# VH-VL binders against a2ajx4r71to235, part 34

Target 1, 165 residues: a2ajx4r71to235
Amino acid sequence: GRCNFEDRLCSMTEDQTLQPGWTRRSGIISNSPPFWDHNGNISAHFLALVSRVDSISSNLRSRIFLPTNDQQVCQITFYNFSSNQNGKLIAGLQTLCGDPIEHLWQKTEILQSRWERNVITVQSSQQFQVIFQAQMLATHGQEEVIAIDDISFSSGCLPADVCQT
Key: E = the ipSAE of ESMFold2; O = the ipSAE of OpenDDE; V2 = 0.75 times the mean of E and O plus 0.25 times the DockQ between their complexes.

## First folded at step 21 (VH-VL; framework fv_tislelizumab)

Design z4 (at its last look DockQ between E and O 0.04; V2 from the best seeds 0.00; counts 0 for: pae E 2.4 > 2, placed apart)
Fold by ESMFold2, look of step 21:
Structure z4 (fold): chain C 165 residues (1-165), chain A 117 residues (1-117), chain B 107 residues (1-107)
Amino acid sequence: as target 1 above (165 residues)
Amino acid sequence: QVQLQESGPGLVKPSETLSLTCTVSGFSLSSYWVHWIRQPPGKGLEWIGVIYYSGYTYYNPSLYSRVTISKDTSKNQVSLKLSSVTAADTAVYYCARDSYYPGMDVWGQGTTVTVSS
Amino acid sequence: DIVMTQSPDSLAVSLGERATINCKSSQSVSSYVAWYQQKPGQPPKLLINDASTRESGVPDRFSGSGYGTDFTLTISSLQAEDVAVYYCQQYYRYPYTFGQGTKLEIK
C-alpha cells in the first residue's frame, strides 16, 4: 500500500478531531512551504498539519497489520517536510488498542528546502498499527507546516482484520 | 531567453539602506522563486535569502534584522533592501532563480555595491 | 547552519589529466548538493545538482558523486577553459551554504 494522497487520506486515518487536522494540500493553494510534493510537482498533493497560533498534536494511523516475520521485512517508507523548528514528527508502532506508542523514528523539525525520504523497519510479535504523530508548539507569527507524503508499506507488512483485545 | 539582471546604485554610504532590483525575463515569477546571494571582493558566496512565488520569504539569520526581499510580479522584479550597511556589505550581489530539482540554475551577471566611508 | 568544507583550497592539474575536488558537510544533506563553476568576472554557473546530475550543456567530463556528508566533483580530462573557482553548496535546509571554493589551475 502506497499512498500519494491524491485520493484524500488513503488508508491512513486521523485518530483525533482537530479542526483543521491533517489536510490534503498542494503547492497551488499554499501560502507557505512546501509548495510542491516530494517530486517537485506544485499540483500534486501531500498531507499537512498546519498551525499559526496554537500548539497542536495530531496522529495518523495505519490499518492493523499482522505480526512480522523473518521471511519478508516490513518497511515503512515516507517523505517528510517541515517549515517549523519547534515541533517534532514521530513515527511509531502501537501493538494493542490503547497501548503506548513505541517510537521507532523521530525528527525535531528544521527549515527544510527539500523533502527527505525515510525508511523504517518494523518488527513486532503482536498485531500493530503504524502511527505518525506531529507536535507543533504555539507560534505567534507565520503559518508553519509539518508535512508527509507517499507513505508506503512493503510486502512484509501483512494486513489484519481488527485489533485483538 | 531566461535572464536575470541586477540593478541599483553602485555606491552606498555607511548606515544607509542599499536597494537592488532583479529584473527577470524568459520565465514567470509565478512559477519560479528567486534568491539573493552576495560575494565580497576576493571571497566566497553568502546566501542572503529567498522569496517564493507566493511572497513567502526566508532570510539568512546573520542578516535577518536588516534584510527585506519583496517582489512585483506585474513588473517581473524582485527587490532586495539591506539596511544599516557597513564596509562589510561591500560585495557583488547576485539574484538567481530556483526550481525544485535543479536548484539555483540561472544567475544574473551581478551588480557591484561599494559601501564607502 | 551546515558548514560545507572543500578540499583542496587550490589545485593545479596538467591539461588532459583528472582533477578531483572534495566537499564535506557538517551534517547530512542527503543528495542535495550542487556544484558551481565561477570564471573570472562571471557569475557562478550551475554544473551539477542532486550530487550527481549534470546540468544541460555541461560537458560530460564533469561528474559528481556522493551522498550524506561526502561529495566529489571530478573533471576527467582537464581543458584550458576549466580554469575557475569551484564551489559546492547544500540546498537541503536554510540557510543555503557554500564551500569556501577551490581554485583550479593548469600545472
Scores: ipSAE 0.435, ipTM 0.795, lowest interface PAE 2.4, mean pLDDT 85
Fold by OpenDDE, look of step 21:
Structure z4 (fold): chain C 165 residues (1-165), chain A 117 residues (1-117), chain B 107 residues (1-107)
Amino acid sequence: as target 1 above (165 residues)
Amino acid sequence: QVQLQESGPGLVKPSETLSLTCTVSGFSLSSYWVHWIRQPPGKGLEWIGVIYYSGYTYYNPSLYSRVTISKDTSKNQVSLKLSSVTAADTAVYYCARDSYYPGMDVWGQGTTVTVSS
Amino acid sequence: DIVMTQSPDSLAVSLGERATINCKSSQSVSSYVAWYQQKPGQPPKLLINDASTRESGVPDRFSGSGYGTDFTLTISSLQAEDVAVYYCQQYYRYPYTFGQGTKLEIK
């Protein structure tokens, strides 16, 4: 499956236990970077966590996937953007057995206000969800953003529910 | 071994500028924030300010007009300057590393600064 | 500024008993609260982050809870080495602010 956020959150869901944070934006409707999606399209949409002053965190969850197998590798591709110096983005795996989120990828260093492509390999013996955890610490009055775009799951990532595409 | 160590004159006269240096080891200033915190004798903690990876700084508004924080990444040093000091600036001064969450996970031992004529 | 108010200012607890320290913020700070332990002549030591996450190496008897404006640090079974001043801190908004501290002693 692929999610470019042109149709709301696609199959992704925002964690309701946290304050709402993710917003669907484009270069046309945003007053701060990024002013285009990962392809340079001004009108295309992406998902953004935005803050001006306060610390903020929000999680984005994927659909449920079946355990991975050795026949086909499950890979996740996504693009991220950051216009802040106090942000953190983590891609993790959470099983349905009550396990804590396993960090598969994280970026905590200063991002250069550009879209970056990332590829992650997932292995799990249990059904799982992919979790994107975004956090921005207190900011300085300017609108700062962590953005995600074009999340893609390879054919090796098998959905648990085939009816929800 | 991650370590921070504050250094500078222990005595400063009123109206002069307090100048301290935080020397770090075991990590790079290009990868961590550094905060300055002070504690007057027998009192609580006061946040002074922070310097980011880029060198961007943010100060406590209560001290904004008198505080300057800078760093030299190549020397692994962070500097604190506090101008126009008074007796109220007498305190133990700490520098602390930010853990990104943003807990201050490693602190220096602190250096005592007394403002007296 | 966001004001952090701890209660009580001082607390005496018998060895092996539960110690509870409260911290209230003047406005909601979500979970952006840290707890520190400071022993005499030493710098503060980070115990709890994000309101409830123990720092590495911190004993299990220490726990943090709370969200919004009310936060609690709990020591389930007080040990002699736990005698110290404890501080809460918010990092929801600049400037960072600390509680006034709670002095914990053995009864």
Scores: ipSAE 0.490, ipTM 0.850, lowest interface PAE 0.9, mean pLDDT 92
ESMFold2 (binder alone), look of step 21: mean pLDDT 93; pTM 0.951

Design z5 (at its last look DockQ between E and O 0.03; V2 from the best seeds 0.00; counts 0 for: pae E 13.1 > 2, grease 20.6 > 18.9, SAP .538 > .496, off the site)
Fold by ESMFold2, look of step 21:
Structure z5 (fold): chain C 165 residues (1-165), chain A 117 residues (1-117), chain B 107 residues (1-107)
Amino acid sequence: as target 1 above (165 residues)
Amino acid sequence: QVQLQESGPGLVKPSETLSLTCTVSGFSLSSYWVHWIRQPPGKGLEWIGVIYYWGYTYYNPSLKSRVTISKDTSKNQVSLKLSSVTAADTAVYYCARDSYYPGMDVWGQGTTVTVSS
Amino acid sequence: DIVMTQSPDSLAVSLGERATINCKSSQSVSSYVAWYQQKPGQPPKLLINDASTRESGVPDRFSGSGYGTDFTLTISSLQAEDVAVYYCQQHYRYPYTFGQGTKLEIK
């Protein structure tokens, strides 16, 4: 599958990365976990960042959102998968185009490879983008994977055209 | 309906820059990404590069120093520039669509470029 | 770069007979192979993706199989309109690479 929000909220972009960057994969065509999406469907697709040779870091960023308010909460829902502890997935926000990323959520676990659902509440007095940053260390032995699926933004995440300067 | 159409000059002088435009319709460059592929006369297909919907590009290493791919989402256009052309760059040039569902599923009609010596 | 090698380079098959085109990669590409049909003066048309998935509108007589390094395109009952050049293509790793093509003719 694709994102399940309305058209204007589904656009994600990738910052500059080593080749190849984030790619769409499914369990049917995967050489390594995950072999299914978060619903257990082996033919459904998800976004994956894969490394075997080089250490890599890559960002996936949302469209720009207006400042949040208390009327309708802005929440991010997504599923993630990590094959082992060699990598990190960080979800954060960035205001003022180019400011340091504020980390909202971080996942590093080695106990079990599994899909997990996450809900993050965003509060920002400025326009912002949501950033997913994956970091992976080279192992040179096996394909390492960080995957994301089914990113959605609640109605309180209001779209904007351009970041604040 | 989904369409891609290549356009540009059919004749280019050696050492100059080849500039092509892919105009898309029936889909959004904010949701899909575009590859460039070429086919020299009587030969097979060579992948040139891709521009993702979020703006990042990846190029064939064999052409990387000479190639630029860019897009203008508001004009529904993707551009290809290839600098310092030689007779070896004579080919039919295609643009093709891709998405989260891998596979270049729709191709343009192609535009023939001849590098005249 | 991953080299895709097709065999044969040219193939002549009688109408209604089975045609088989092979593609080998220089390293494992899992199932990440696509097959294209190209008729003279036309762009390539995607037939099969991910080794075996038939694209919408492609006749049932076209099928694909394989994984790893060995891939096959089969046309179970050749029709006159199937005269074309066929290309395999890996999308496992950049740069994407194509086989050299197989020209299919009616005997």
Scores: ipSAE 0.008, ipTM 0.496, lowest interface PAE 13.1, mean pLDDT 79
Fold by OpenDDE, look of step 21:
Structure z5 (fold): chain C 165 residues (1-165), chain A 117 residues (1-117), chain B 107 residues (1-107)
Amino acid sequence: as target 1 above (165 residues)
Amino acid sequence: QVQLQESGPGLVKPSETLSLTCTVSGFSLSSYWVHWIRQPPGKGLEWIGVIYYWGYTYYNPSLKSRVTISKDTSKNQVSLKLSSVTAADTAVYYCARDSYYPGMDVWGQGTTVTVSS
Amino acid sequence: DIVMTQSPDSLAVSLGERATINCKSSQSVSSYVAWYQQKPGQPPKLLINDASTRESGVPDRFSGSGYGTDFTLTISSLQAEDVAVYYCQQHYRYPYTFGQGTKLEIK
């Protein structure tokens, strides 16, 4: 599946255990970076976490996927953007067995003000969800943004609630 | 200067609840995570749990049923409660600030807690 | 839980000589390993983060390396003040876990 956030959050959900914060934005409706999506489209949408004064954190969860297999690789591709160094973005895996989040990818030192492409390979013997964790420290009045765009799951990522043929 | 300081009773009876307080200065609990770690006498380090700046907590599964971490941001205090203590809970208890990367970059001096009847 | 195993448990090195401490994880933890120094009666002090990043104020003689399951802390030229117990720690996922520690002494 692919999520470019043109249709709300697609199949993604915001984690209710944390503070809400993700907003669907575009260059047209935003007064802060980024002013375009990962393709440079001003009108295209992306998802952004915005902080001005208070520290903020929010998670996105994917749909549930079946255990991976060695015949089809499960890869996740996504783009991220950050306007400052005070943010952190983590891509993790959480099984449905109650395991803690396994960190698969982490961005702590960020090249500011540009979209970056990331590819993650996922292996899990259990059903799992992919979790994007974004957090920013207090900014003392300066607006900062962590943005995500165009999340794609390869064919090796098998949704649990979809009949496979 | 960034500082953390643990405080609480140094002696706790078995089956009672251990209560400690971590008082921080030089930074805001609204911006940083705080971890609790303990070290039994002459032994290594055990991670107890963490509280995020928005209040979310995660505990070591080995202690989860007995541990509660909370905080009062206005007082710059993080609390640790460990119920049903036994001699195995005798240790020096540390609170530590989570760094950006996320390492525990600043630690308190630790407070000794002895569980004894 | 991810098990961190250090080697050796104790190490004696002459002043000015190289000290090497190893840490192995039971599974890959990428580069998410920290090294701490603990002197008697003191809390642990963070030396290295993310396997190889030296903390501010840490002497250049301290270095970290590794990725995946094998990590190394190196002191290029041992100084008297380096006598301590050293711990590796993974922060790849919760619960965070530490190595059992390595006691470093002067030979």
Scores: ipSAE 0.005, ipTM 0.592, lowest interface PAE 10.7, mean pLDDT 89
ESMFold2 (binder alone), look of step 21: mean pLDDT 92; pTM 0.947

Design z6 (at its last look DockQ between E and O 0.05; V2 from the best seeds 0.00; counts 0 for: pae E 10.6 > 2, placed apart)
Fold by ESMFold2, look of step 21:
Structure z6 (fold): chain C 165 residues (1-165), chain A 117 residues (1-117), chain B 107 residues (1-107)
Amino acid sequence: as target 1 above (165 residues)
Amino acid sequence: QVQLQESGPGLVKPSETLSLTCTVSGFSLSSYWVHWIRQPPGKGLEWIGVIYYSGYTYYNPSLKSRVTISKDTSKNQVSLKLSSVTAADTAVYYCARDSFYPGMDVWGQGTTVTVSS
Amino acid sequence: DIVMTQSPDSLAVSLGERATINCKSSQSVSSYVAWYQQKPGQPPKLLINDASTRESGVPDRFSGSGYGTDFTLTISSLQAEDVAVYYCQQHYRYPWTFGQGTKLEIK
């Protein structure tokens, strides 16, 4: 599993919400940073959550994975960008369908407005999904963006067929 | 009753720092945004900047090197500091309320600041 | 910066007649325009928000219209208390900017 978003959402899904959520964008169509993906490619796509007027939130979920073990490291690599100082991007883990989300990684304040690479190690004794949760506060005068690109799951992240207990 | 009231010195000397306070009542600074706007004598309105309920600020680029907006939620106060003032900073200064739905729906009465030696 | 340009700079209208004030933005601001009334010695008062939404307590004779770059404030039947300076303002992008104002007087 690697997703560079050149072909929709890959295997990631967005939770249903009443508000618009993540959109697939590129630097070519952006009116605000980022104007390129993490490789500097203006035509390459990334996922973006964009807000001006209202606060907005959305979740992006991976496929279900089998439990991990110490011999097979399950790592999530991704790049993130944010222009909104009052926004949050959280990467989390949800085991059993409906269980609370365990926060694995969080970025709350972003001062440099640049793409950053992140690596998260997942350990779970149960089947799980990886969830990216983004929240942005309204700015009332600027288009603000939280973006994710190039999500990949190491070989230790073993797919499962369906959510079980 | 929602109210904002500006206060501060009426006279400031050139090169000094202008400090103004906006005291709010009837609403929470944790739920609303506060803007500062100024109006030179006989002239139009200039937006100075905003402080969000979270404490984050945006400033007019023309002033951003000299301006600081801050708040003290426990005192219901928003502060404006403008450094290195000149005669061009002579104006009536207003604070105004805003929310998630944009619009400066309630304004203070304004406080007149004159920059003069 | 988005420049808001009002026309005319001043306007004299007879009591009971229609007054029209125009505002043009240098780029599209969608519907994110507000109109304010300011009388001498008073702060601006919000009349219309989001191009056409009248604020509570504002008389029905005030109306706004427009989308994109061209916006209009209309007073359908001018009253003596409507003598003021009127400002349009965009809240589409920072910095928020105002038009230069239109002085409205009784003819």
Scores: ipSAE 0.007, ipTM 0.512, lowest interface PAE 10.6, mean pLDDT 80
Fold by OpenDDE, look of step 21:
Structure z6 (fold): chain C 165 residues (1-165), chain A 117 residues (1-117), chain B 107 residues (1-107)
Amino acid sequence: as target 1 above (165 residues)
Amino acid sequence: QVQLQESGPGLVKPSETLSLTCTVSGFSLSSYWVHWIRQPPGKGLEWIGVIYYSGYTYYNPSLKSRVTISKDTSKNQVSLKLSSVTAADTAVYYCARDSFYPGMDVWGQGTTVTVSS
Amino acid sequence: DIVMTQSPDSLAVSLGERATINCKSSQSVSSYVAWYQQKPGQPPKLLINDASTRESGVPDRFSGSGYGTDFTLTISSLQAEDVAVYYCQQHYRYPWTFGQGTKLEIK
């Protein structure tokens, strides 16, 4: 599956336990970077977490996937953008057994104000979801953004429910 | 082993500049923020400021006009300068690293600075 | 600035009993609250972050709760080594601010 956020959040969901933070943006409607998606399209949409002053965090959760197998690798590709000095983005795995989120990938260094492509491999013996955790601590008054775009799951990532879209 | 260690003169005269150094080991300054916190004798904690990976700094507005924080990543050192000190600046000064979550997880042992003529 | 107010200022609790320390913020700070333990002659030690997440190595008897403006640190069964001053701290907005501290002693 692929999610370019042209159709709302696609099959992704935002955690309800946290304050809503993710917004669907484009270069046309944005007052702050990025002013285009990962392809340089001004009108294309992406998902962004925005803050000016306060700390903020929000999780983006994928659909449920079946346990991975050795015959076909499950890979996740996504693009991230950040215009802040205090941003943190984590891609994690959470099983349906209530286990803590396992960090598979994280960006804790200063994020450059450019779109970056990332590829991660997932292995799980249990059904799982992929969690994108974005966090910005208190900012210095400028509007700062963590953005995600074009999340894709390889064919090795088997959805648990074929009815999920 | 992860460690932070504050160093500098223990005595500073009024109106002079307090200068402290935080030397870190076991981790890179390129991967952690560093905060400065102080504690007057018998009192609570006061946040002074922070320096980011980029070198960007933010200071407590109560001290902003007098505070400068800088770092030398190659030397694993973070510096604190506080100008125009008074007796009110007498305190134990701490540096602490921060990786967002879990936050300020490792602190130095602190260094005592007394402002006296 | 966001003001963090702890209560009580001092607390005496018998060994094995529950100790409860409260912290109120002057405005909502979401879950961006940390708790520190400071023993005499030592720097503060991080116990709890994000209101309820225990730091690695912190005993299970320590727990944090709260969201918005009201936060609580609980020690379910006080031990002798728990004698210290405890501080809450918000990192929701700059400048970061601490509570005034709560001195916890054995009754």
Scores: ipSAE 0.293, ipTM 0.770, lowest interface PAE 1.6, mean pLDDT 91
ESMFold2 (binder alone), look of step 21: mean pLDDT 92; pTM 0.944

## First folded at step 23 (VH-VL; framework fv_tislelizumab)

Design s1 (at its last look DockQ between E and O 0.14; V2 from the best seeds 0.00; counts 0 for: pae E 12.5 > 2, placed apart)
Fold by OpenDDE, look of step 23:
Structure s1 (fold): chain C 165 residues (1-165), chain A 117 residues (1-117), chain B 107 residues (1-107)
Amino acid sequence: as target 1 above (165 residues)
Amino acid sequence: QVQLQESGPGLVKPSETLSLTCTVSGFSLSSYWVHWIRQPPGKGLEWIGVIYYSGRTYYNPSLYSRVTISKDTSKNQVSLKLSSVTAADTAVYYCARDSYYPGMDVWGQGTTVTVSS
Amino acid sequence: DIVMTQSPDSLAVSLGERATINCKSSQSVSSYVAWYQQKPGQPPKLLINAASTRESGVPDRFSGSGYGTDFTLTISSLQAEDVAVYYCQQYYRYPYTFGQGTKLEIK
């Protein structure tokens, strides 16, 4: 499956908090970077976590996937963006057994006005979710953003909630 | 290499003002929050307040009328003032640095403050 | 204020065995929970943040889980150096609040 955030959050879900969470943005409606998606399209949407005066964090969760197998590799592709951020983005794996989030990938480096493509290979003997966890410290009031775009799951990532007929 | 160190008078008289200083090193106060936390003898932890790197402060409502947190970024110092102290304010006082996911990842060793006549 | 309640208040576990500490919040705090370890005469040390994210340098035997109102700190195989008081804390909203602490000892 692929999620370019043109249709809400696709099959992704966000953990609920009292704080603002991930929001859909585009270059047209945004007052801060990025002003285009990973393809340079100003009208296309992406998902952004925005911080101003308060620290902020939010989790974005995928659908549940079946255990991986050796026949088909499960790979996740996504793009991330940050603008002079004091933040962190983590891509993690969490099983349905209540295990801690296993960090598969993390980014703490500041990327200025640049989308970066990432590819993660997932191996799990249990059903699992992929979690994108963004964290940012408070700022002086300047809007700062961690953004994600075009999340893709390879055919080796088998949805658990799909009726098997 | 990141360190915080609390300092100030270990003894304060009732009704006076408790004044502490947190001196930080290895990081800039322009990039991190600093919290104040206290722990009465043999008891748990109580959050006092926080100062953002922007200078904005939040205080525990239970102490709001008496507490003031400020900082001097150029001196790498955060200050805590607690007025009208009583014996209930006797505790070990800690300052702690905030992390990305608001968590206090580095703490000072703490300084003991005793309120007594 | 959000009340954090730990259970048990004290726990004795044999070396090499699993230790489990629970924390319940009076209302949902999402994943905004941290766990601290405090040894005598020392300040608290952050072990887990965001309910399940282990801090750098923290041994793999420490893990956190939970979301909403029920949280758990687990030590998969207790070591001698793990003897301490453990605290949960919520940072979902001000004021930040801590659990009352759990004293972990070796059986």
Scores: ipSAE 0.000, ipTM 0.583, lowest interface PAE 11.5, mean pLDDT 89
Fold by ESMFold2, look of step 23:
Structure s1 (fold): chain C 165 residues (1-165), chain A 117 residues (1-117), chain B 107 residues (1-107)
Amino acid sequence: as target 1 above (165 residues)
Amino acid sequence: QVQLQESGPGLVKPSETLSLTCTVSGFSLSSYWVHWIRQPPGKGLEWIGVIYYSGRTYYNPSLYSRVTISKDTSKNQVSLKLSSVTAADTAVYYCARDSYYPGMDVWGQGTTVTVSS
Amino acid sequence: DIVMTQSPDSLAVSLGERATINCKSSQSVSSYVAWYQQKPGQPPKLLINAASTRESGVPDRFSGSGYGTDFTLTISSLQAEDVAVYYCQQYYRYPYTFGQGTKLEIK
């Protein structure tokens, strides 16, 4: 399944924090980029992490998937937006509840303020979740944005029940 | 192999400008942030500032009027300039990479700077 | 500036025993704390980020915990190679600030 965030978080969950993290946002009332989703639709929604003066960090987690196999590839497709200001967006894999997150992908440079499509292949011999980690370190009052839209998992990403601890 | 190496004069006279270079290898300055940190002899660590991969800089307010950090991506170098130095600026100076994990994950070995007449 | 205060300033712990180092911030820094190990003549080495996440290659005897203002670094079974000065650091807000350091020795 594909998630365009028009209805909710689409089975993605946010790690609990004391401060709000990812918010559902559109271009209609935005005072900063992005002013539209990756399709150019100003009324469509995407998830955004926004910082103005303080550091902010938040994780967004997928549902749990079964181990991958060689017969059918598990791929994650998503669009990301990064402003001209600095921030970090990392995609990772966590194989068991509470295990350290393994880094799969990192946004490394901003060429233009635009949406980019990314594809990540996952290999895991254990049940796993996909984790998007975003971090924006303190700025001097200018708004910085990291946004994500249209997260999808290929048919080789087989859903599991729930990670049991 | 990811590596950072500081270089510059080990002795600087009071009131002059301290100028250091951090030469990096194994990663691109277009992709990572670089920090400068200093440590006076036998004392703790003081953050000086950061240069983002975009070229934007932020400085410790205590040094703001005297410090400049810049980079030359084609030469894999980050520069630190600290003007109007005094004996209080005597320290080991480090450059460090800020990785996709929070924190400064790779540090240079440091270069000792002594300010004396 | 956010002040990071470590305690104790130094401690001695027997091999194989548990060592605990505390760090307190003057304001809430959420979980934006890193821990570093520094041996004489060497640069600091990152051990823990985000208050509790071990850096790759760091032995599992090192663990971090805390949220808000109170943070702890624990070494569950001290080894001879763990003799060093340990620093906490907040990265919640510029300027980044470090604790004053805690010197750990074998008793």
Scores: ipSAE 0.007, ipTM 0.531, lowest interface PAE 12.5, mean pLDDT 79
ESMFold2 (binder alone), look of step 23: mean pLDDT 93; pTM 0.949

